# Ledger of designs, part 100: VH-VL binders against q9umr5

Target 1, 268 residues: q9umr5
Amino acid sequence: SYKPVIVVHGLFDSSYSFRHLLEYINETHPGTVVTVLDLFDGRESLRPLWEQVQGFREAVVPIMAKAPQGVHLICYSQGGLVCRALLSVMDDHNVDSFISLSSPQMGQYGDTDYLKWLFPTSMRSNLYRICYSPWGQEFSICNYWHDPHHDDLYLNASSFLALINGERDHPNATVWRKNFLRVGHLVLIGGPDDGVITPWQSSFFGFYDANETVLEMEEQLVYLRDSFGLKTLLARGAIVRCPMAGISHTAWHSNRTLYETCIEPWLS

## First folded at step 5 (VH-VL)

Design p49 (framework fv_mavrilimumab)
Fold by ESMFold2-Fast, scan of step 5:
Structure p49 (fold): chain C 268 residues (1-268), chain A 123 residues (1-123), chain B 111 residues (1-111)
Amino acid sequence: as target 1 above (268 residues)
Amino acid sequence: QVQLVQSGAEVKKPGASVKVSCKVSGYTLTSLSIHWVRQAPGKGLEWMGGFDPRDGETVYAQRFQGRVTMTEDTSTDTAYMELSSLRSEDTAVYYCATGPYDLLYGYYKFDYWGQGTMVTVSS
Amino acid sequence: QSVLTQPPSVSGAPGQRVTISCTGSSSNIGAGYYVHWYQQLPGTAPKLLIYANSNRPSGVPDRFSGSKSGTSASLAITGLQAEDEADYYCQSYDSSLSGWVFGGGTKLTVL
């Protein structure tokens, strides 16, 4: 029998986005119990990420309790950051595969239509003024805004991403690292044609330096210091990287070739 | 503001095909999810298929797969639904329906409907 | 025939309350997919009446309300008026069919 799958959606999203993914899973792994969490849908996806983590935590506890053999997580876009925090704050999670679909794991620094909707006159170069304020940190988008030209402000103001990445100190960091390391596989998916996640390499823990040159995961201080366990997971053989070109941001969950190549192998 | 205007009534013989048009105004066609819904006389609504601009795919209801084709012409802001191998039971009013992505709920809904096109299949 | 089950008819007197049910399954409403409601006046195209379980488009009176529980949804109409006579359809998405589904429709008669 297959382990149950829990799906966490992204910004301005809902369970509707995963209808093709559910079809693919049913075709290749018939009988799999798939739960797409209908929490923080649409505008509610703008709520602070720690609030979302609490809500999703309450929803996943009974699912995990009913599956002693383990569960899989498929977490899309912003949802990948929610799942990162879930794996850290839960002392008793039994997640086998954590599949991250084009999530900004090191943050976001790009002009997108979503930002224009929220802040029509803002550019990526000046959004730090809003996001690194107390008011801005009440919006999920700002919780993972990572301006490479104002890294000092990011480190001091980020209430979410800098903490879960271990870039800023937290009393629970040691416990969070221990909990995260219980994951069986960390499957990272993303690609150059995404068009929203900027830089796209953020989905693989790469990110801009101060000159907007992308440094890969192995060059990041969070990796080198093993702040939350990436170096340990890589040494254990637990990190899978699956980049794919030709896929736009809203198509990761609806591309059959992507599913067969990057997701299907990890749904035991 | 969004308006959908469909082509006029059609009478076809069994075995023929019909192509119904839906002209969109007041919004960019490529940003709208265009769906086709039919209603046989005195019967309920039946979804036939539609285009989802977020994933770029057109999906057809299983019972119409192989007989229906849905296309869009962005130069004329017109969507089309072609149904082939017509049978008498295909006699129905055919509607186009659409809506933009609703950011509040993370979902598409059928906000706007065309006036309907009556297709009669008779020998 | 219909994946979503509605009563074929309901009736009420002017000023009264009626409720129209829409019963689905674990692959549609039970899976958390939104329920939308459409009103179809005789000889016209359907009009969106309620969307995303309980929300009203601009211009729809607050006499119309929607709710969802488990595998079912309900449309409630209070203060019935003669102009409410119409066919009402629920709609959701069905993951097993990979498509949208409508209820069979309910004819509302105001006596």
Scores: ipSAE 0.315, ipTM 0.733, lowest interface PAE 4.8, mean pLDDT 91
Fold by OpenDDE, second read of step 6:
Structure p49 (fold): chain C 268 residues (1-268), chain A 123 residues (1-123), chain B 111 residues (1-111)
Amino acid sequence: as target 1 above (268 residues)
Amino acid sequence: QVQLVQSGAEVKKPGASVKVSCKVSGYTLTSLSIHWVRQAPGKGLEWMGGFDPRDGETVYAQRFQGRVTMTEDTSTDTAYMELSSLRSEDTAVYYCATGPYDLLYGYYKFDYWGQGTMVTVSS
Amino acid sequence: QSVLTQPPSVSGAPGQRVTISCTGSSSNIGAGYYVHWYQQLPGTAPKLLIYANSNRPSGVPDRFSGSKSGTSASLAITGLQAEDEADYYCQSYDSSLSGWVFGGGTKLTVL
């Protein structure tokens, strides 16, 4: 039998968005128990990510308990960050494949059409005044807002991304690293035509430097310092990078070719 | 946690300028949006200007445009409001204020206020 | 002369219910912009009392309530107490002025 699959949705999303993915899994891996967690849907996805992590944790614990041989996680967009944090705080998770589906793993710095209804066009350069304020971290988007021009504010104010990245020292950094390293494989999926994740390389732990030049994962301090285990995972061959062009952000979970190429191989 | 402490009372002559300071503590000024509101004796509140997240810039009330300048010194976590060409009608208590911007609903509210600075303009 | 119009004064006896109106226009309250309310005790800076039409910040008693309809908003105070004697201001955003606007203020006297 196939290991259970747990799906975590993204920002302003719901379980309905994954109907095609469920179809693909059922077709290629019949009998797979797939659970799309219907938590923090729609506007509720703007809740603080730590709150979401706790909610999703409560939901996945029973599923994991019933699957002693392990489970697979498919986590889409913002959900990928939720899942990474989840795996960091859980010392007893049994995740075989963690599939990060177009997730801003290294943060977001862009005001794309997808977020235009929240952010005015000119807000990207000024969002730090909101996100890194005393109140900004009450919004999930701000939890992974990564302003390359205000690194000091990011490091000091980010209550989520900076912590799970180990970019800011905290008492749980070592333990979280240990927990995250329990994952069998980290499958990173994303692409240049995403249109939302900015830069798109964030899905592969790439990100802007102070000049907005995109640096690769291996050039990031979090990798060089192995602050949460990326270097270790890469060394053991546990990181899979699956870039794909021609896929918009809202289509990652509904593209058959993407599924067959990047997702299916890691479902067992 | 956020506290705003303003400079002391000022007495100015007509035509002069006044610069009121607002020192932020408990958090860095860089991550805050400071607004200024004045209140003439026995009168109501009047918004003068402040940072507007929607516009991504400091916006001044039309009444004060060309006569008011709002600046920040991030090294000292101090915001300033300078009003020039003072007239007797500018006699008022001037407040600095700040608060959160709600990303979802797009409103700004003034949760924190300075203690106010009395500016008296008289011959 | 204020963009938002409030009655200059209202009064009530302890325990009574009082309401303060805030009348705007199509360029502010009527345009869908949220209304905030501030309480200003004598000799003090204003304090946020109601935000986004009807929400109470922490520490504000539930006897304070706000509502909005059309181009107007209203602040209601039930169980009026002596400490409620203060000036009350409504606030909103005006698109025609591209700025925040306050009401003229209402002096509440507790008899």
Scores: ipSAE 0.466, ipTM 0.791, lowest interface PAE 1.4, mean pLDDT 94

Design p50 (framework fv_mavrilimumab)
Fold by ESMFold2-Fast, scan of step 5:
Structure p50 (fold): chain C 268 residues (1-268), chain A 123 residues (1-123), chain B 111 residues (1-111)
Amino acid sequence: as target 1 above (268 residues)
Amino acid sequence: QVQLVQSGAEVKKPGASVKVSCKVSGYTLTSLSIHWVRQAPGKGLEWMGGFDPRDGETVYAQRFQGRVTMTEDTSTDTAYMELSSLRSEDTAVYYCATGPYDLLTDYYKFDYWGQGTMVTVSS
Amino acid sequence: QSVLTQPPSVSGAPGQRVTISCTGSSSNIGAGYYVHWYQQLPGTAPKLLIYANSNRPSGVPDRFSGSKSGTSASLAITGLQAEDEADYYCQSYDSSLSGWVFGGGTKLTVL
């Protein structure tokens, strides 16, 4: 009797990363059909985000069709951005809870171990040169690189995040907003000890200004202009914020306390 | 299998310029990132500059900016390093060095080196 | 000047273990940038010996190993042989200089 749950992984992830999450769901909501999508695993997670959105869309359509009562999405890290776009491009999605686990909703600007593994000689201050090129935009991580010191380049070159956030105009913006607003609940999860998502407040639609001072969601032009529906969702009580300290980036899907506090209540 | 073959030794007077070549064989020049490193007699290695595929541009060490120019001729698979306003302290062996850059499976390192070109600057 | 510090010389007897240090700062090794090591035999061009902190290229014997800790890296050579007599250079990237940097070099003498 529980709604099905669809899980979308993050950068360099696979379905194996969610084994603990699946155990938790089975313990608290026995009988829940959980589908962890095994598309764009490992290095394939570096494919352009619009390509990933298309592939994940094809995978979720039959699952949603079999569940007219609705489904829940749990989307981790980069996967949260894939889910943002899915909710906007699908005219017929029936998502009740969209649970975003530590996803860089306003973008990424930080030196992390896995970014340095991928770009070993780059610092956050110079990554804009690779990411805002046509070649760089063929990599998923560059699709949400948001350098606050080169916001003009981000707005002009971002082929994904600037468009889905309504920071740059797109012909489909009105339809994308209408589709996104059909979501029942937007559950935002993240925390200061993540260590990867920078600033960590990006998981809650906060981000750096040009001086690297974090401005929260309500101070963002995206929110104030209601570009894709955040202000409307907040007004109807549909946005849930669940910050938690003490959790590193790879532990959001494997911490029992996090699951019980932030995820379990939204899996009707 | 990649080979880098450099031009021969040069003797120059102070204030002149020198242009060293590096011919790539066993691989396509456009698929490699060519860098230049020099070594003064009895001293250590010093990076001068090279093509950074992540940036899509040639970058130069601050010390050589304004005096060095690095170019490539893809039709002949040859890279060039030109150093102008030569001084006696520019006397060194100049190396071209390269490696494939693969964002997904590798990291940038100097896998292959040319044999070196001795440039002597004397009055 | 070099921004990565190596001892100018190190020596050992055949069969012994020798360690060569490479000390950087927060803008290079301390920032997480990879350390590569090169061996330069007398009169020859440098050759890649260790890459990405601890990996060996094909053909490099397991007597050579690399490690990294904090702002420093280390090259260890076990079972010293006469043929190991050479100059050794560490290399990394420095974000404050926006470029690659080499250590000053270490001359290894096998007694």
Scores: ipSAE 0.000, ipTM 0.385, lowest interface PAE 14.9, mean pLDDT 87

Design p51 (framework fv_mavrilimumab)
Fold by ESMFold2-Fast, scan of step 5:
Structure p51 (fold): chain C 268 residues (1-268), chain A 123 residues (1-123), chain B 111 residues (1-111)
Amino acid sequence: as target 1 above (268 residues)
Amino acid sequence: QVQLVQSGAEVKKPGASVKVSCKVSGYTLTSLSIHWVRQAPGKGLEWMGGFDPRDGETVYAQRFQGRVTMTEDTSTDTAYMELSSLRSEDTAVYYCATGPYDLLTGDYKFDYWGQGTMVTVSS
Amino acid sequence: QSVLTQPPSVSGAPGQRVTISCTGSSSNIGAGYYVHWYQQLPGTAPKLLIYANSNRPSGVPDRFSGSKSGTSASLAITGLQAEDEADYYCQSYDSSLSGWVFGGGTKLTVL
């Protein structure tokens, strides 16, 4: 039968958001065991990402142990960064397809409704003052804030993203790379009408330079240095890119066409 | 672990300006929002200004707008408050105060205070 | 006068309970902005006593408590001790002023 699917939600989110995704999977792959992890829901999604990684790690271990032929991960928005780190810190994961659903893989730099809710009058240009502090790094959203105009502060202060992307040295980098490379397929999904993930190409490992010009994955230093294995995965044919226009940030997990085009083919 | 150490007492003539310093130790200045609060002898606390996380900029209380300037030198972890066109009514103890921005509540609470700087304005 | 109104003085005997009020308006406490309380001992800088309406910093005894209702907040001190004699200030954010405001202060005398 089909491999189990583990779903990891995003910022200010919960398992309820994935009801339609569960229906689609049941229709196309009947009998699939799907587990949506009910950890760090709502405001708890603001906890530091390393804390979330530890909690999700403890939750996935028994699921992976029961599935010797492997599992699939579907990780939405911020959850895609949790899953990136999870695959790096687990010496024994058996993930086949890691499906990253509109996740800011190179970071976030944009004015969004979520930021406006937290900081109603703050501009994206000023958020670095809060995020690149030790206190700011206690909150998940600041763990992947990537201000292209203060890249030196990002590299020095980021306690999560700069480390997991290999942009700053870490003692465990070699082991993290080895573990991440065990993944069968890295399926990247995102699109220009998302409205939250900025730049939207962050979902495909593209990002702004200092002039806010987007450079794609193959022009990134982390890819060129193969810091955590992107170049190796691409050479292996293991990276899948599935951009789709017309989908807003909260609709990635409830659009049937998106599911059929970008997700369904990777659920064996 | 955070400590705020302010500059020493000042005596100024009416019309002069004064610049009070606040040296931060045990934490980086960029991680803290420095606010300035004054207290005239025998009177209550009066907020003068500081970093407003809601607009991402330094904000001054209306009555001091145009007379006060708050700056920071991150290389020396020192914050400054300069008050110009001094009047006898500006005689007060001036405090710097700070705390980390609480992202969850969206507010600053003043966990740490400097010892205060007495500024006396007299002829 | 101050935007947040406090009684100028309150007194009590050792072991008794006193309450200090802080009355605001719809632009501050009534708008949902948090109330923080500070204790100022004679000759010293203020010290954070209560934050975000009812929370105690580490090291503050549980005999100090805060509450908030509508446009007002209260600081309650039970089991009064001589060392509680001090000035107490409430503080909140005011949206009409776009800044932080303090109450006028309350002098607590322990008889």
Scores: ipSAE 0.000, ipTM 0.414, lowest interface PAE 12.8, mean pLDDT 87

Design p52 (framework fv_mavrilimumab)
Fold by ESMFold2-Fast, scan of step 5:
Structure p52 (fold): chain C 268 residues (1-268), chain A 123 residues (1-123), chain B 111 residues (1-111)
Amino acid sequence: as target 1 above (268 residues)
Amino acid sequence: QVQLVQSGAEVKKPGASVKVSCKVSGYTLTSLSIHWVRQAPGKGLEWMGGFDPRDGETVYAQRFQGRVTMTEDTSTDTAYMELSSLRSEDTAVYYCATGPYDLLTGWYKFDYWGQGTMVTVSS
Amino acid sequence: QSVLTQPPSVSGAPGQRVTISCTGSSSNIGAGYYVHWYQQLPGTAPKLLIYANSNRPSGVPDRFSGSKSGTSASLAITGLQAEDEADYYCQSYDSSLSGWVFGGGTKLTVL
């Protein structure tokens, strides 16, 4: 009787990473049909996010069609941005709980091992030269690179995040907002010890200003203008914030206490 | 498969209004975004606005704001564009154009076009 | 400047390559908005030729290709044929106008 759960993985990840999460769900909600999508695994996770959105949409359509009472999404890291776009572009989604598991919802501005592997000589201060080029926008990680010192370049060059956040105008913005607002609950999870998502408050729609001071969701223009529905969702009581300290980036999907506190209550 | 069939040519006097129709067949109108584009004789294409039947929202180009009205009749699968206070400069071929939502890019593109309706404004 | 600028005409001989430019600004092509291209044969409605910068609809031959760089886009036609003689229009979205904009059009003459 539990709604089906669809899981979307992150950068350099695969369905294998979620084996503990599936065990937890089976223990607390036995009989739940959980589908972990085996698309864009490993290196393919570097493909442009709009390409990933298309592939994941084709996979979720039949699952949602078979579940008239709705489905839940658990979307990890980069996968949370894929799910943001899915909820906006799908005129027919029936998602109840969208559980965003340490995803850079306002973007990323931090040096990580993933970036050093891709761009060995880059630093966060100079990555804007690569990411905001047409070539750089062919990599998923550059689709959500958000340099607070070059916000003009981010707004003009981002082919994905600036559009889905409504930070730059788009002809489909009104329809995207209407679609996104159909979600039952937006469950935001993240924490200060993640070590990859920078700033970690990006998982809660907070982000750096030009002085690298974090401004929270309610201070963002995206929220204040209600560009894709955050203010409406918050007023509706549909946004859940669940921060937890002591959890590293690769441990969000395998920590039992995190699951019991932040995920389990939203899997009706 | 998808066809857009427009109403016939019109001759109007300055100050009159004209209402051009665009009948959609081979596809459900509610799945398409209908746009209107005009072309004066020997000139280029000019976007006038569009009606999205999914949300009922209509966006007009600023140049035509206050003179153009775009509507849709779902029961007859017909879209309409009405232009008022006609001037000689409004003499043009008026096209309806449409396409489904492009999931990959999240954009509309004009996959299908009507045959065009010539509107002549003269006294 | 929010209008897209195209050369009014371009010409080539059969079998040759021609390129048609579409120059925008920071509020349209420069802002990263996609460019679409339409072909209009004399006396007919426009036909979608290229969408989202470089994609071809079913039925459009490989000799037509699109590209985008900075504030500009280009349509390339290789192996010119007499049947390619037409008007070509680029289109993009403009954020300052909150609407679609077309280029002025380019008449291609096959000599």
Scores: ipSAE 0.005, ipTM 0.414, lowest interface PAE 15.9, mean pLDDT 87

Design p53 (framework fv_mavrilimumab)
Fold by OpenDDE, second read of step 6:
Structure p53 (fold): chain C 268 residues (1-268), chain A 123 residues (1-123), chain B 111 residues (1-111)
Amino acid sequence: as target 1 above (268 residues)
Amino acid sequence: QVQLVQSGAEVKKPGASVKVSCKVSGYTLTSLSIHWVRQAPGKGLEWMGGFDPRDGETVYAQRFQGRVTMTEDTSTDTAYMELSSLRSEDTAVYYCATGPYDLLTGYPKFDYWGQGTMVTVSS
Amino acid sequence: QSVLTQPPSVSGAPGQRVTISCTGSSSNIGAGYYVHWYQQLPGTAPKLLIYANSNRPSGVPDRFSGSKSGTSASLAITGLQAEDEADYYCQSYDSSLSGWVFGGGTKLTVL
């Protein structure tokens, strides 16, 4: 039998957004138990990510317990960060494949429509004033806002991304790394035509330097220092990169070709 | 990009109830904070209530507490405002309105408005 | 009777500068809450004109400006045009009422 699949949605999403993905999984892997978690839907997805992590943890623990052979995680957009954090804090997770579906794994720094919607008074160049304040960190988007021009503020004020990345020292860094390394495979999915994740390479742990030049995962300090296990995972062949062009952000979970190419191979 | 379309005009007797709908498009209802504002003929704007993202709940103006109910149907992306025990003074155009939650100010602003629903209360 | 006080009417000739005041109290404007302004043309829904004291949404001409000081806010319109004839409302949050409050509105007449 196929391992159960757990799906975690993104910003402003619900389980309904994944109806096509469910169809694809049922078609190609009949009998698979798929659970799309309807937690922190819609505007509730703006709540602090650590709160979300706790909620999702409570939901996945029973599922994992019933699947001693392991489970697969499909985590979309913001959900990808939730899942990474989840795997970092859980010392007993049994995740075989962690599929990060167009997630800003290395953070977000872009003037996208959803950012303008939420921050109408600020451009991306000024958002640090909001996000790196104490009250700004009460919003999920600010939890992974990564301003390359204000790295000091990011490192000091980011209450989520900087911690799960091990970029800021904290007492649990070693343990979180150990926990995250329990994953069988890390499948990174994203593409240049996403239109939301900025830069799109963030889905592959690439990101801007101080000059807004995009550097690859292997050039990032978190990789070089193996702060949360990326270097180790890569070394043992556990990282899969699956870029795909021609897919907008809201279509990653509904594209059949993407599913067959980047998701399906890891659901066995 | 957000659009709010309200239900049609209503004529009610004193003591009756009225329920006005507001259908949203462009964004899902769950991503929005819907507020209701009314305006009596020839008078000013009056805030009735709306969703407060800080508290995660609907807040009503003190004047209308106990007489107004704001609900949402996420399956149809429709918000509702029901006002009971209607009086002649409730004769007004009722608007639904929404806007992004402004993190800088900590409060929403009303960037988008419905077309308004005229409610007439008369014997 | 409105929590925020506005003059009931103001007038000006085309090209002139007009100012609409919005007077609050220590529980709203004076408490540091931001002020929004709305323009309402006859027979239409209000339109956001100024937000957060002095910011203009896209599409609003720079002829419109907002300011705030103490317990009061002000909307200024320069280069007055015929199409500016409308009702204008200020809005803020009142902590004592735990809700949003509007001014009484100001009818602007272009002579």
Scores: ipSAE 0.034, ipTM 0.553, lowest interface PAE 5.5, mean pLDDT 92
Fold by ESMFold2-Fast, scan of step 5:
Structure p53 (fold): chain C 268 residues (1-268), chain A 123 residues (1-123), chain B 111 residues (1-111)
Amino acid sequence: as target 1 above (268 residues)
Amino acid sequence: QVQLVQSGAEVKKPGASVKVSCKVSGYTLTSLSIHWVRQAPGKGLEWMGGFDPRDGETVYAQRFQGRVTMTEDTSTDTAYMELSSLRSEDTAVYYCATGPYDLLTGYPKFDYWGQGTMVTVSS
Amino acid sequence: QSVLTQPPSVSGAPGQRVTISCTGSSSNIGAGYYVHWYQQLPGTAPKLLIYANSNRPSGVPDRFSGSKSGTSASLAITGLQAEDEADYYCQSYDSSLSGWVFGGGTKLTVL
């Protein structure tokens, strides 16, 4: 029988976005128990990420307890960051495959319609003034805002991403690393035509330097220092990279070819 | 703002087909989720199918698979629903319904409805 | 039988509160799919009353409210008025059917 699958949605999102994904899973792995977590939907997805992590943790505990053989996570967009934190804070998770579906793992630095709705007069170059304030850190999108021109402010003010990436010290860092390393496979999915995640290589732990030149995962300090286990996972053969062109941000969960190529093989 | 105007009432014989039109104004047809819903006299609402512009997909309810076809003509901003092999139980008011996707929820909802087209199947 | 179950009828006097239930299953409301509510006056097309569980479109009075818990949703109408007499339908998405489903409808009678 197949391991249960838990799905965590993204910013301004709900379970409706995953209806095609559930059809694909049912076709290729019939009998799989798939749970799309109905928490922090729509506007509630703006709540601070640590609050979301606590709520999702409470929801996943009974699912994991019922599945001694393990579970798989499919985590979309902002949801991939929630899942990163879940794997670190849970000292008893039994996740086999963590499938990160176009998630800004090193952060976000781009103008989007969502950002314009929240902050109509702001540009990506000015958003650091809002996001790196205590007020701004009460919004999920600001928890992973990573301005490459104000990296010092990001490191000091980020209440979420800088901490889970080990870019700033935290008393729980050693335990978080140990917990994250229990994951069986880290499957990274993303692509150049996403149109929202900026830079798109953030989905693969790449990010801008101060000149907005993308440095890939292996050149990042968090990788080189093995701050939360990326270097160890890569050496173990546990990181899968699955880039695909031609897919927009809202289509990752509804593209059959993407599913067959990047997701299906990891749903044992 | 958005207005949906449907074609007039139809009377058909059993075994015939009917094609109902829905003319869209006030918004771009290709940006709308157009759905078809019917209601038999004195009965409830029944979803038949619809088009989702986010993934470019037309989905039909299982009950109507094989005898319903939903199409769009973007040059005339008109959606069509054709139902074949008509039976007396297909006698109903047929509605087109639509709405833009809400940015904050990503969810389709039926903000706008056509006036309905009465289709009577009798001999 | 409808996939979403509503009581066939409810009644109340002017000024009172009534609630209309919509009971689903793990493949629809229980899976987290949003619930919309529609009001249908005699001889007219349905009108969107509540969307995404609890949101009101512009022009819908705050006497109408929606909620969702587990596999069920509820529409509450406070301060009942004669004009509220209508049929009410819930709607959600069903993953097992890969499509939208409506409740059987509830006829509200204002006594």
Scores: ipSAE 0.231, ipTM 0.665, lowest interface PAE 4.8, mean pLDDT 90

